# VH-VL binders against q9umr5, part 145

Target 1, 268 residues: q9umr5
Amino acid sequence: SYKPVIVVHGLFDSSYSFRHLLEYINETHPGTVVTVLDLFDGRESLRPLWEQVQGFREAVVPIMAKAPQGVHLICYSQGGLVCRALLSVMDDHNVDSFISLSSPQMGQYGDTDYLKWLFPTSMRSNLYRICYSPWGQEFSICNYWHDPHHDDLYLNASSFLALINGERDHPNATVWRKNFLRVGHLVLIGGPDDGVITPWQSSFFGFYDANETVLEMEEQLVYLRDSFGLKTLLARGAIVRCPMAGISHTAWHSNRTLYETCIEPWLS
Below, E stands for the ipSAE of ESMFold2; O stands for the ipSAE of OpenDDE; V2 stands for 0.75 times the mean of E and O plus 0.25 times the DockQ between their complexes.

## First folded at step 7 (VH-VL)

Design r71 (framework fv_nofazinlimab; at its last look DockQ between E and O 0.82; V2 from the best seeds 0.00; counts 0 for: pae E 3.8 > 2)
Fold by ESMFold2, look of step 7:
Structure r71 (fold): chain C 268 residues (1-268), chain A 122 residues (1-122), chain B 112 residues (1-112)
Amino acid sequence: as target 1 above (268 residues)
Amino acid sequence: QVQLVQSGAEVKKPGSSVKVSCKASGGTFSSYAISWVRQAPGQGLEYLGYIIPIFGTANYNEKFKGRVTITADKSTSTAYMELSSLRSEDTAVYYCARVDYTSFGSYGMDVWGQGTMVTVSS
Amino acid sequence: DVVMTQSPLSLPVTLGQPASISCRSSQSLVYRDGNTFLNWFQQRPGQSPRRLIYKVSNRDSGVPDRFSGSGSGTDFTLKISRVEAEDVGVYYCMQGTHWPYTFGQGTKLEIK
């Protein structure tokens, strides 16, 4: 009687990374149909995010059609941005719980040990030069790169994040907001010891101002203007915040205490 | 003094593969992208793809239908282009070119290698 | 793919006279940040291409001021105010706005 669960992985990731999460679901909710989407894995996760959204949309349509009672999404890291875009572009989604597992929802601005093979130098202050160009926007990391010191370039050049946040005007903004607001719950998970998401409060829709001071979700212009529905969701009690310290970026889907505290209650 | 030096000319049989190197000197290798462009004899220029070494991945022109592989070795400041399943139509001069994204507002292929002639003959 | 169309394809010019090369794209080259990534290249016989102009109208360093670029949207022009013997070669426009990036067919400039 449990709703099906769809899992969307993150950057440089694959379905194998979720083996422990699958074990936890199987133990606590036996009989739950769990589909870990095996698309854009490994280096294919660097494909433009709109390309990934289209591919994942095609994969979820038949799953949602066979489950008229609804489905749940568990979306990890970069996958949380794919899922949020999915909820905006699908007029007919039936998602109850959208579980955002340490995702850079307001963007990324940082060098990390986890991605040092990708960012071998301290390049964060210079990445805007390539990321806010046609060449850079062909790679997923640049689709959500958010340089707080070059906000005008971000707002004008971002092909993805500025659009799904409603930070740049576009003709679909009203429809996308309406579609996103059909979700039952938005469950935000992350923590200060993640080590990759920078600032880690991006997982809770917080982000840097121009002085690199973190403003929380309720202080963000996109919240105050309710540009894609965050204020509306919070007011109706649909946003759940579940921060947990002591978990590194690669461990969110393999920590039982996190699962039991932050994920399990939402897998009705 | 940014320079791109390519490997020497090659003669190949149809169905084989070729790997052309492009050694960069001057500037920081992480500061630019490397493009690959070819020119058949008496013909115009054709874009194959590019790599951004800081991202460690390439973007390919789909026209080549999975036959091209572009890589970079940051430790040697060298980019590579490999073209497989060679046909006589692949006979061309193959160029690498730099896109220096650290120059404020200056994008595009501003520095070119000398070219590598690849001849595919039966 | 964006098609880049040059005219003329062959351009005989008298030394000291002006030359003009047109380049048209099948769609707008204005990127969402407002920049237009239209470049011009010169290829002298037996040499690698050399970039002359980037972002429509900006000359690269070392390019003589007799070269100028103009245009917007889909219609672009390279002008040489006074053709010199060293200007012989093939000129290409290229767009860097829409992947895959594409070149025009080339314009062969020759001295009459």
Scores: ipSAE 0.367, ipTM 0.727, lowest interface PAE 3.8, mean pLDDT 89
Fold by OpenDDE, look of step 7:
Structure r71 (fold): chain C 268 residues (1-268), chain A 122 residues (1-122), chain B 112 residues (1-112)
Amino acid sequence: as target 1 above (268 residues)
Amino acid sequence: QVQLVQSGAEVKKPGSSVKVSCKASGGTFSSYAISWVRQAPGQGLEYLGYIIPIFGTANYNEKFKGRVTITADKSTSTAYMELSSLRSEDTAVYYCARVDYTSFGSYGMDVWGQGTMVTVSS
Amino acid sequence: DVVMTQSPLSLPVTLGQPASISCRSSQSLVYRDGNTFLNWFQQRPGQSPRRLIYKVSNRDSGVPDRFSGSGSGTDFTLKISRVEAEDVGVYYCMQGTHWPYTFGQGTKLEIK
């Protein structure tokens, strides 16, 4: 039988967004138990990410307990960060494949139409003013806002991304790294036509330097220092990078070609 | 000179709802967060929640168990606080206050409204 | 929630004499960026609260220099070097570091 699949949605999403994904999984892997976690839907997805991590943890623990052979995670957009944090704080998770579906794994610094919808009266260059304050950090979007021009503020004020990345020292860094390394495979999915994740390479742990030049995963300090295990995972062949063009952000979970190419191989 | 002007006093029955407005002038509404604080007669200050208009969402004190709703209309530079399922204990002066998050030094309520008295009685 | 404890709760003062109000938090108010979001508010009778001090020791514009704030971590103090008649009212400390934000009980300053 196939391992159970747990799906975590993104910002402003609900379980309904994954109806096509469920169909694809059912067709190609009949009998698979798929659970789309219906937590923090809609505007509730703006809750602090650590709060979401705790809520999702409570939901996945029973599922994992009933699946001693392991489970697969499919985590979309913001959900990918939630899942990475979840795997970092859980010392007993049994995740085989962690599929990060167009997630801002290295953070967000975009000025896209999507961002403008969220921040209609603010430019991305000014969001650091609110996001790196106690006020802003109560919202999920600010928990992974990564301003390359204000790295000091990011490193010091980020309550989520800087910690799970091990970019700021904290007493749980070693343990979180150990826990995260329990994953069988890290499948990174994203693409240049996403239109929301900015830069789109963030889905592959790439990100801007101080000049807004995109650097690859292997050039990032978190990789070079192996702060949360990326270097180790890559060395053991556990990282899969699956870029795909021509897919908008809201279509990653609904594209059949993407599913067959980037998701299905890791559900067996 | 930023000013906050609140709506007038309200008298409500238990179980009903009240909606207080707070209109901002003299500044850029989108550059501020709006906080709501209440003060029962002869008592101290209690923080209800705040809204960041550019986010379009609010953060609430869980003590109120979902009875508080804070909204903002950017077109009119007005913030609103609605409190439902009113109780006698909700009788208080309700204040709105500005949070200037762009100054990097404040992040506190530096400008206050004049207050709105809400009386809940049978 | 962070509990803010003020002392004293009642403060009778002779005109021209100094006054001191203590505020203690149940946990450190130091934020991740190193800032401490501790504010002091003054509420004169029949008026809205007015912020006097922000981030422990910074005076707002228009606040007389006879007001000063100090402290660190969990212990904070508001001092008035020479109390004036216009200083009568209730003073509140407030922490803005940990949600939900909380106030002290208030200190009522009166003239003897």
Scores: ipSAE 0.543, ipTM 0.819, lowest interface PAE 1.0, mean pLDDT 93
ESMFold2 (binder alone), look of step 7: mean pLDDT 89; pTM 0.920

Design r72 (framework fv_nofazinlimab; at its last look DockQ between E and O 0.70; V2 from the best seeds 0.00; counts 0 for: pae E 3.8 > 2)
Fold by OpenDDE, look of step 7:
Structure r72 (fold): chain C 268 residues (1-268), chain A 122 residues (1-122), chain B 112 residues (1-112)
Amino acid sequence: as target 1 above (268 residues)
Amino acid sequence: QVQLVQSGAEVKKPGSSVKVSCKASGGTFSDYAISWVRQAPGQGLEYLGYIIPIFGTANYNEKFKGRVTITADKSTSTAYMELSSLRSEDTAVYYCARVDYTTFGSYGMDVWGQGTMVTVSS
Amino acid sequence: DVVMTQSPLSLPVTLGQPASISCRSSQSLVYKDGNTFLNWFQQRPGQSPRRLIYKVSNRDSGVPDRFSGSGSGTDFTLKISRVEAEDVGVYYCMQGTHWPYTFGQGTKLEIK
């Protein structure tokens, strides 16, 4: 039998978005129990990410308990950050494959068309003014806003991303790293034509430096310091990078070729 | 200078809803958050929630158990506060206040509306 | 929720004399970035609240220098060096560090 699959949606999303993914899984892995968690849908996805982590934790714990052989996580967009945090705070999770589906794992610093509808009169260069404040940190998008030109503000004010990355010292950093390292495989999926995740390399833990040059995962301090276990996971062959061109952000969960190439191999 | 002008006084029956408006002038509406605070007669101040217009959603004080809805219309530079299932204890002056985040680190309500009296009575 | 406790709740003052209002929070108001979002508001009779002080000790524009704020962590103070007739009203402290934001009970300043 196949391990259960748990799906976590992204910003302004719902379980309905994953109808094609469910179909693909059913076709290729018949009998798989797939649970798409209908929590924090729509505008509720703007709730603070730690609140979401707690809610999703309550939902996945019973599922994991019924699956002693392990489960797979498919986490889309913002959901990928929720899942990473979930795996960091859970000392008893049994996740085999953590599939991060076009997630801003290293944060977001973009003003794409997708973001423009959300911030029609705001420039990405000025979002730090609200996001790195108590007012802004009550919204999920600010929890992983990563302004490369205001790194000090990010490191000090980010209530989520800087913590799960271990970029800011905190008393749970060692334990969270230990917990996250329980994952069997970390499957990173994304691509250059995403149009939302900015930079798109964030899905692979790449990100801007102070000159907005994109550096790869291996060049990031979180990797070099192994602050939450990326270096260790890579060393044990547990990280899979699956880049794919020609896929827009809203199509990652519905593209058959992407499923067969990047998702299906890790559901067995 | 930025000014906030609120809608007029309201008299409502218990169980009904009230919607108060707050129109901003003299600045860029999208550069502000709008807070809502109320004050019962002879009482202190209570924070209801706030909206960041560029995000299009509000953050609410859970004490109101979902009875408060805060919205913003960027085209008219107007924020709204709707309170449903009104009770007598909701009788208060309701204030909107601006939170300016154009200056990093300032925050807080530096400009207030004139207040809107909402009376809930049978 | 963070509880803000002001003292005294009633403050009769003679004109020209100093006044002091205390505000204590149930937990530290220091935010992750090191800032402390403690505000003081003045509400004159029949008027809307007016912010006097932000981030513990910063005066808003137009606020007389006889007003000063101080404190750290959980203990804060608003001082008026020389009370004037126009200072009559209720003063509120407010924390903006932890959601939901909360106010003190208010201190009613009156002239003896």
Scores: ipSAE 0.847, ipTM 0.920, lowest interface PAE 0.7, mean pLDDT 94
Fold by ESMFold2, look of step 7:
Structure r72 (fold): chain C 268 residues (1-268), chain A 122 residues (1-122), chain B 112 residues (1-112)
Amino acid sequence: as target 1 above (268 residues)
Amino acid sequence: QVQLVQSGAEVKKPGSSVKVSCKASGGTFSDYAISWVRQAPGQGLEYLGYIIPIFGTANYNEKFKGRVTITADKSTSTAYMELSSLRSEDTAVYYCARVDYTTFGSYGMDVWGQGTMVTVSS
Amino acid sequence: DVVMTQSPLSLPVTLGQPASISCRSSQSLVYKDGNTFLNWFQQRPGQSPRRLIYKVSNRDSGVPDRFSGSGSGTDFTLKISRVEAEDVGVYYCMQGTHWPYTFGQGTKLEIK
């Protein structure tokens, strides 16, 4: 009776991280088939995001084929970018709810102690030099690094984020927008105490301007131009924004109140 | 200017491992990648892989991915390449080279180490 | 892997005369940002490779202006307008656009 749920993990993640989420789903939606995809684990999550998208695409095809009434996606952190790209490149997806769980949808520009091996204290102002090169673009973090002080380099060099956002001209833009718009609901989850996603409003398609002032989704050029369908989805009533304070980055999938408030209503 | 100094020549038996060091001086080590390239006697150049030290992980040529390990130590500005399960075909000069992405328009291997001869013989 | 094919493999040249080395790739070297990461290296006898040219046509610092690079897409050329005795060695093209990065097989330049 309940649509199957597919779970896509983030950077350096494993399927065990989602065992509490599975428990919550079983309690509230008994009989739901939940698949946590076991691909690109650990260091493999640093592989180029387009490679990950292709691998996850191959894994979801048989699941979607067995569920003609549709499936739901729950996609955590970096996994939310993988899932958004899936919705764009799959002309045959049947996703009803796309649940984006604290994902850097407009990119990342942050130094945090949590990710010190990726983002040392002085690194964010200099990482553009690494990331906006062929050598850097072979790593997933660089595929969504978004330096607001070097927007010209971002627009020219990004192999992933600038393309799926429609910020750079490419031949697939119209088809990707059409495919993305077949989603039933886009559920955006995140909060100010995340501690990793920077700015945390990236989870809601907000991002820094050149002065590091956060502009909300409706002030972004990608929204105003409707480059990949955000304005259309909002007008359709298909975007759900569910912010929650007090949750750290590693706790989103293990918080019962978050699940009941932001996730449970969308798993029918 | 930036210099790369490699460890000395090695003679190894088949089935063993070799670890070559590459110490950088000048410039900021975290601002560039270190590539590893080899050249068998009388032959051309072959790319093994590279590391971006600030990420602490490497990208490997699939030909070598089960046998090569590339690491970096930011505190000493030193990169390392270890090749395991050595064969006679691995006899070559091994070079490290810098990829500096801090200078406008320069993304290639602009500074090379002196090379390290590794000889594998039974 | 992108195959880089150089010709000629051996290039005897008279001092003071021009020389030309071709490099062809099995696929386009234009990167997503519009740059073409085609490099040329010189390896003198007994020495490490030295970069001459990056991004098709940009001479590295200290490289004489008699060296020039040209080309686009899949076809590239290194030219030496006037060969000098110090130019003896092996010349390699390399692509840095598609992982894994690959070299041509080399062109040995000799003085006749």
Scores: ipSAE 0.344, ipTM 0.716, lowest interface PAE 3.8, mean pLDDT 88
ESMFold2 (binder alone), look of step 7: mean pLDDT 89; pTM 0.917

Design r73 (framework fv_nofazinlimab; at its last look DockQ between E and O 0.02; V2 from the best seeds 0.00; counts 0 for: pae E 6.8 > 2, placed apart)
Fold by OpenDDE, look of step 7:
Structure r73 (fold): chain C 268 residues (1-268), chain A 122 residues (1-122), chain B 112 residues (1-112)
Amino acid sequence: as target 1 above (268 residues)
Amino acid sequence: QVQLVQSGAEVKKPGSSVKVSCKASGGTFSDYAISWVRQAPGQGLEYLGYIIPIFGTANYNEKFKGRVTITADKSTSTAYMELSSLRSEDTAVYYCARHPYSSSWYEGFDPWGQGTMVTVSS
Amino acid sequence: DVVMTQSPLSLPVTLGQPASISCRSSQSLVYRDGNTYLNWFQQRPGQSPRRLIYKVSNRDSGVPDRFSGSGSGTDFTLKISRVEAEDVGVYYCMQGTHWPYTFGQGTKLEIK
């Protein structure tokens, strides 16, 4: 029998978005119990990410308990950050494959059409004024806003990303790292034609430096310091990078070729 | 000078809903957050929630258990506060107030609307 | 929720004399960015509230220098060096660090 699959959606998303994914899983892995968590849908996905983590935790705990052999996580977009945090705070999770599907794992900093829709009167360069405040941090988007030109504000004001990355010292950093390292495989999926995740390399833990030059995962301080276990995971062959071109952000969960190439191999 | 003008006084029955408007003039509506605060007669101030117009969503004080809905229409520079399932204890003056997203660009917590008296009685 | 406790609740003052209002929070109001989002509001009779002080000690525009704020962490004070007739009203401390934002009970300043 196949391990259960838990799916976590992204910003302004719902379980309906994953209808094709469910079909693909059912066809290729018949009998798989797939649960798309219907929490924090639509506008509710703007709730603080820690609140979401708590909600999703409550939902996954009973699923994991019924699956002693382990489960797989497929987490899309913002959901990928929720899942990473979930795995960091849970000392007893049994996740085999954590599939991060086009997630801003290293944060977001871009003036995309998507962002302009969310912030019609604000430019990317000015969002730090909103996001790195008590007001802005009540919204999920600001929880992973990563302004490379205001690193001090990010490190100090980020209530979520800076913490799960271990970029800011906190008393749970060691434990969170230990918990996250319980994962069997970290599957990172994304691509250059995403159009939303900015930079798209964020899905692979790449990100801008102060000059907006994209550095790879291995060049990031979080990797070099192994602050939450990326270096350790890579060393033991637990990280899989699956880039794919020609896929827009809203198509990652519905593309058959992507599924067969990047998702299906890790559902066994 | 920026002003916030609120809708007129309301008298409502228990169980009904009330929607108060707050229209901004003389400034850029989208550059500020709008908060709603109420004050029962002879009592202190209570924070209901706030909206950041550019996000298109609001944060609510959970004390109200989902009875409060705050919206904003950027085209008319108007914020709205709707309170449902009204109770007698909801009788209060309701204020809207403008404030910055952060203290990095705008520091003021002004102006305030003139207040809207909402009376809930059977 | 963060509880804001003011003292005293009633403050009779002689004109020209100083006044002091205390505000205590149930937890630290220091935010991650290092700022302390503690405000003081004044509400004159029959008027809307107005903010006097932000971030513990900064006066808003137009606020007389006889008003001053101080404190840190969980203990804060609003002082009026020389009370004037126009200072009659209710004063509220408010924390904007932790959601939901909360006010103190208010301190009613009256002239003896």
Scores: ipSAE 0.421, ipTM 0.771, lowest interface PAE 1.5, mean pLDDT 93
Fold by ESMFold2, look of step 7:
Structure r73 (fold): chain C 268 residues (1-268), chain A 122 residues (1-122), chain B 112 residues (1-112)
Amino acid sequence: as target 1 above (268 residues)
Amino acid sequence: QVQLVQSGAEVKKPGSSVKVSCKASGGTFSDYAISWVRQAPGQGLEYLGYIIPIFGTANYNEKFKGRVTITADKSTSTAYMELSSLRSEDTAVYYCARHPYSSSWYEGFDPWGQGTMVTVSS
Amino acid sequence: DVVMTQSPLSLPVTLGQPASISCRSSQSLVYRDGNTYLNWFQQRPGQSPRRLIYKVSNRDSGVPDRFSGSGSGTDFTLKISRVEAEDVGVYYCMQGTHWPYTFGQGTKLEIK
């Protein structure tokens, strides 16, 4: 029998968006229990990420309890950050595969359609003034906003991303790292034609330096210092990188080839 | 289905102010952009501004900056547009409209209020 | 402000025949994210406006497929492949790329 699969959606998303993924799983892994969590849908996905982590934690506890052999997580876009934090805060998670589906794991620094409406007179270059304020940190989009030109402000003001990356001191860092390292596999999925995640390499723990040159995962300080376990996971052979071109941000969970190539092998 | 119901028509003197309400029923309110648009008699549509209540941000067309105030009351799902220092050229039908501010979600239909006629005459 | 210019301003059509409305902007409507935020609205007599088309060519749900939008940059077109009696009204293009967002003057579609 196959381990249960838990699906966590992204920003401005809902459980409905995953109906094709559910069909693919049922076809290739018949009998698999798949739960798409119906929390923080649509506009509610703008609530603080720590609030979302708390809510998702409450929802996954009974699912994990009923599956002592383990579960898999498929976490899309913003949902991949929620899931990574979940793995850190849960002393008792039993996640085998954490599948990060086009998630901004190192943050976001891109102009998007929602920024056009939220801040019509602002650009990505000046949004740090809003996001790195106490008011801004009450919204999910600012919780992982990562301005490479104001990294000192990011490190001091981020209430979420800098903490789960171990980039700022906090008393739980050792426990969070230990909990995260209990995951069996970390599967990183994304691609250059995503169109939303900026830089798209954030889905692979890559990110801009101060010149907007993308540094890959192995060049990041959080990897080199092993702040939350990336270097340890790679040394263990537990990190899988599965890039795919030609897929837009909203199509990752409805592309059969992507599923067969990057997701299916990890749903033991 | 969400409906937007606006306050009734008003007749105002030049130099006064008017406050138009827009109440949402049958859905969530604070997480959308709530826009205010006016239409002078026999003319086209003109954007005044909008508010996104969950962020508490309001953005105004500079043509009206200083005279227009857009607010929202989350507890009653009601948005307000106040226009001060009224002139005869402010005579128009004032509409509120609810819009998603991300293309990743949509409720199939962007409701507009029925409109509020504001007449400014001496 | 971005000026949106529609033509024609008045469009009499015969039932069942096609109609075409042009909209030109004073500057490119391509936003920094690569999207073009050009919308089309319909206002039937005595009613509030209704969005038909967003991002140039995407029909809102419930909009008949006889409505189509096209164009790029600064030049855009709304087409109705077969005009029906219910299509009478005023049609507005609107740009949502540059704040403040602006509408065209409107095109009044009438059955002749």
Scores: ipSAE 0.025, ipTM 0.567, lowest interface PAE 6.8, mean pLDDT 88
ESMFold2 (binder alone), look of step 7: mean pLDDT 88; pTM 0.888

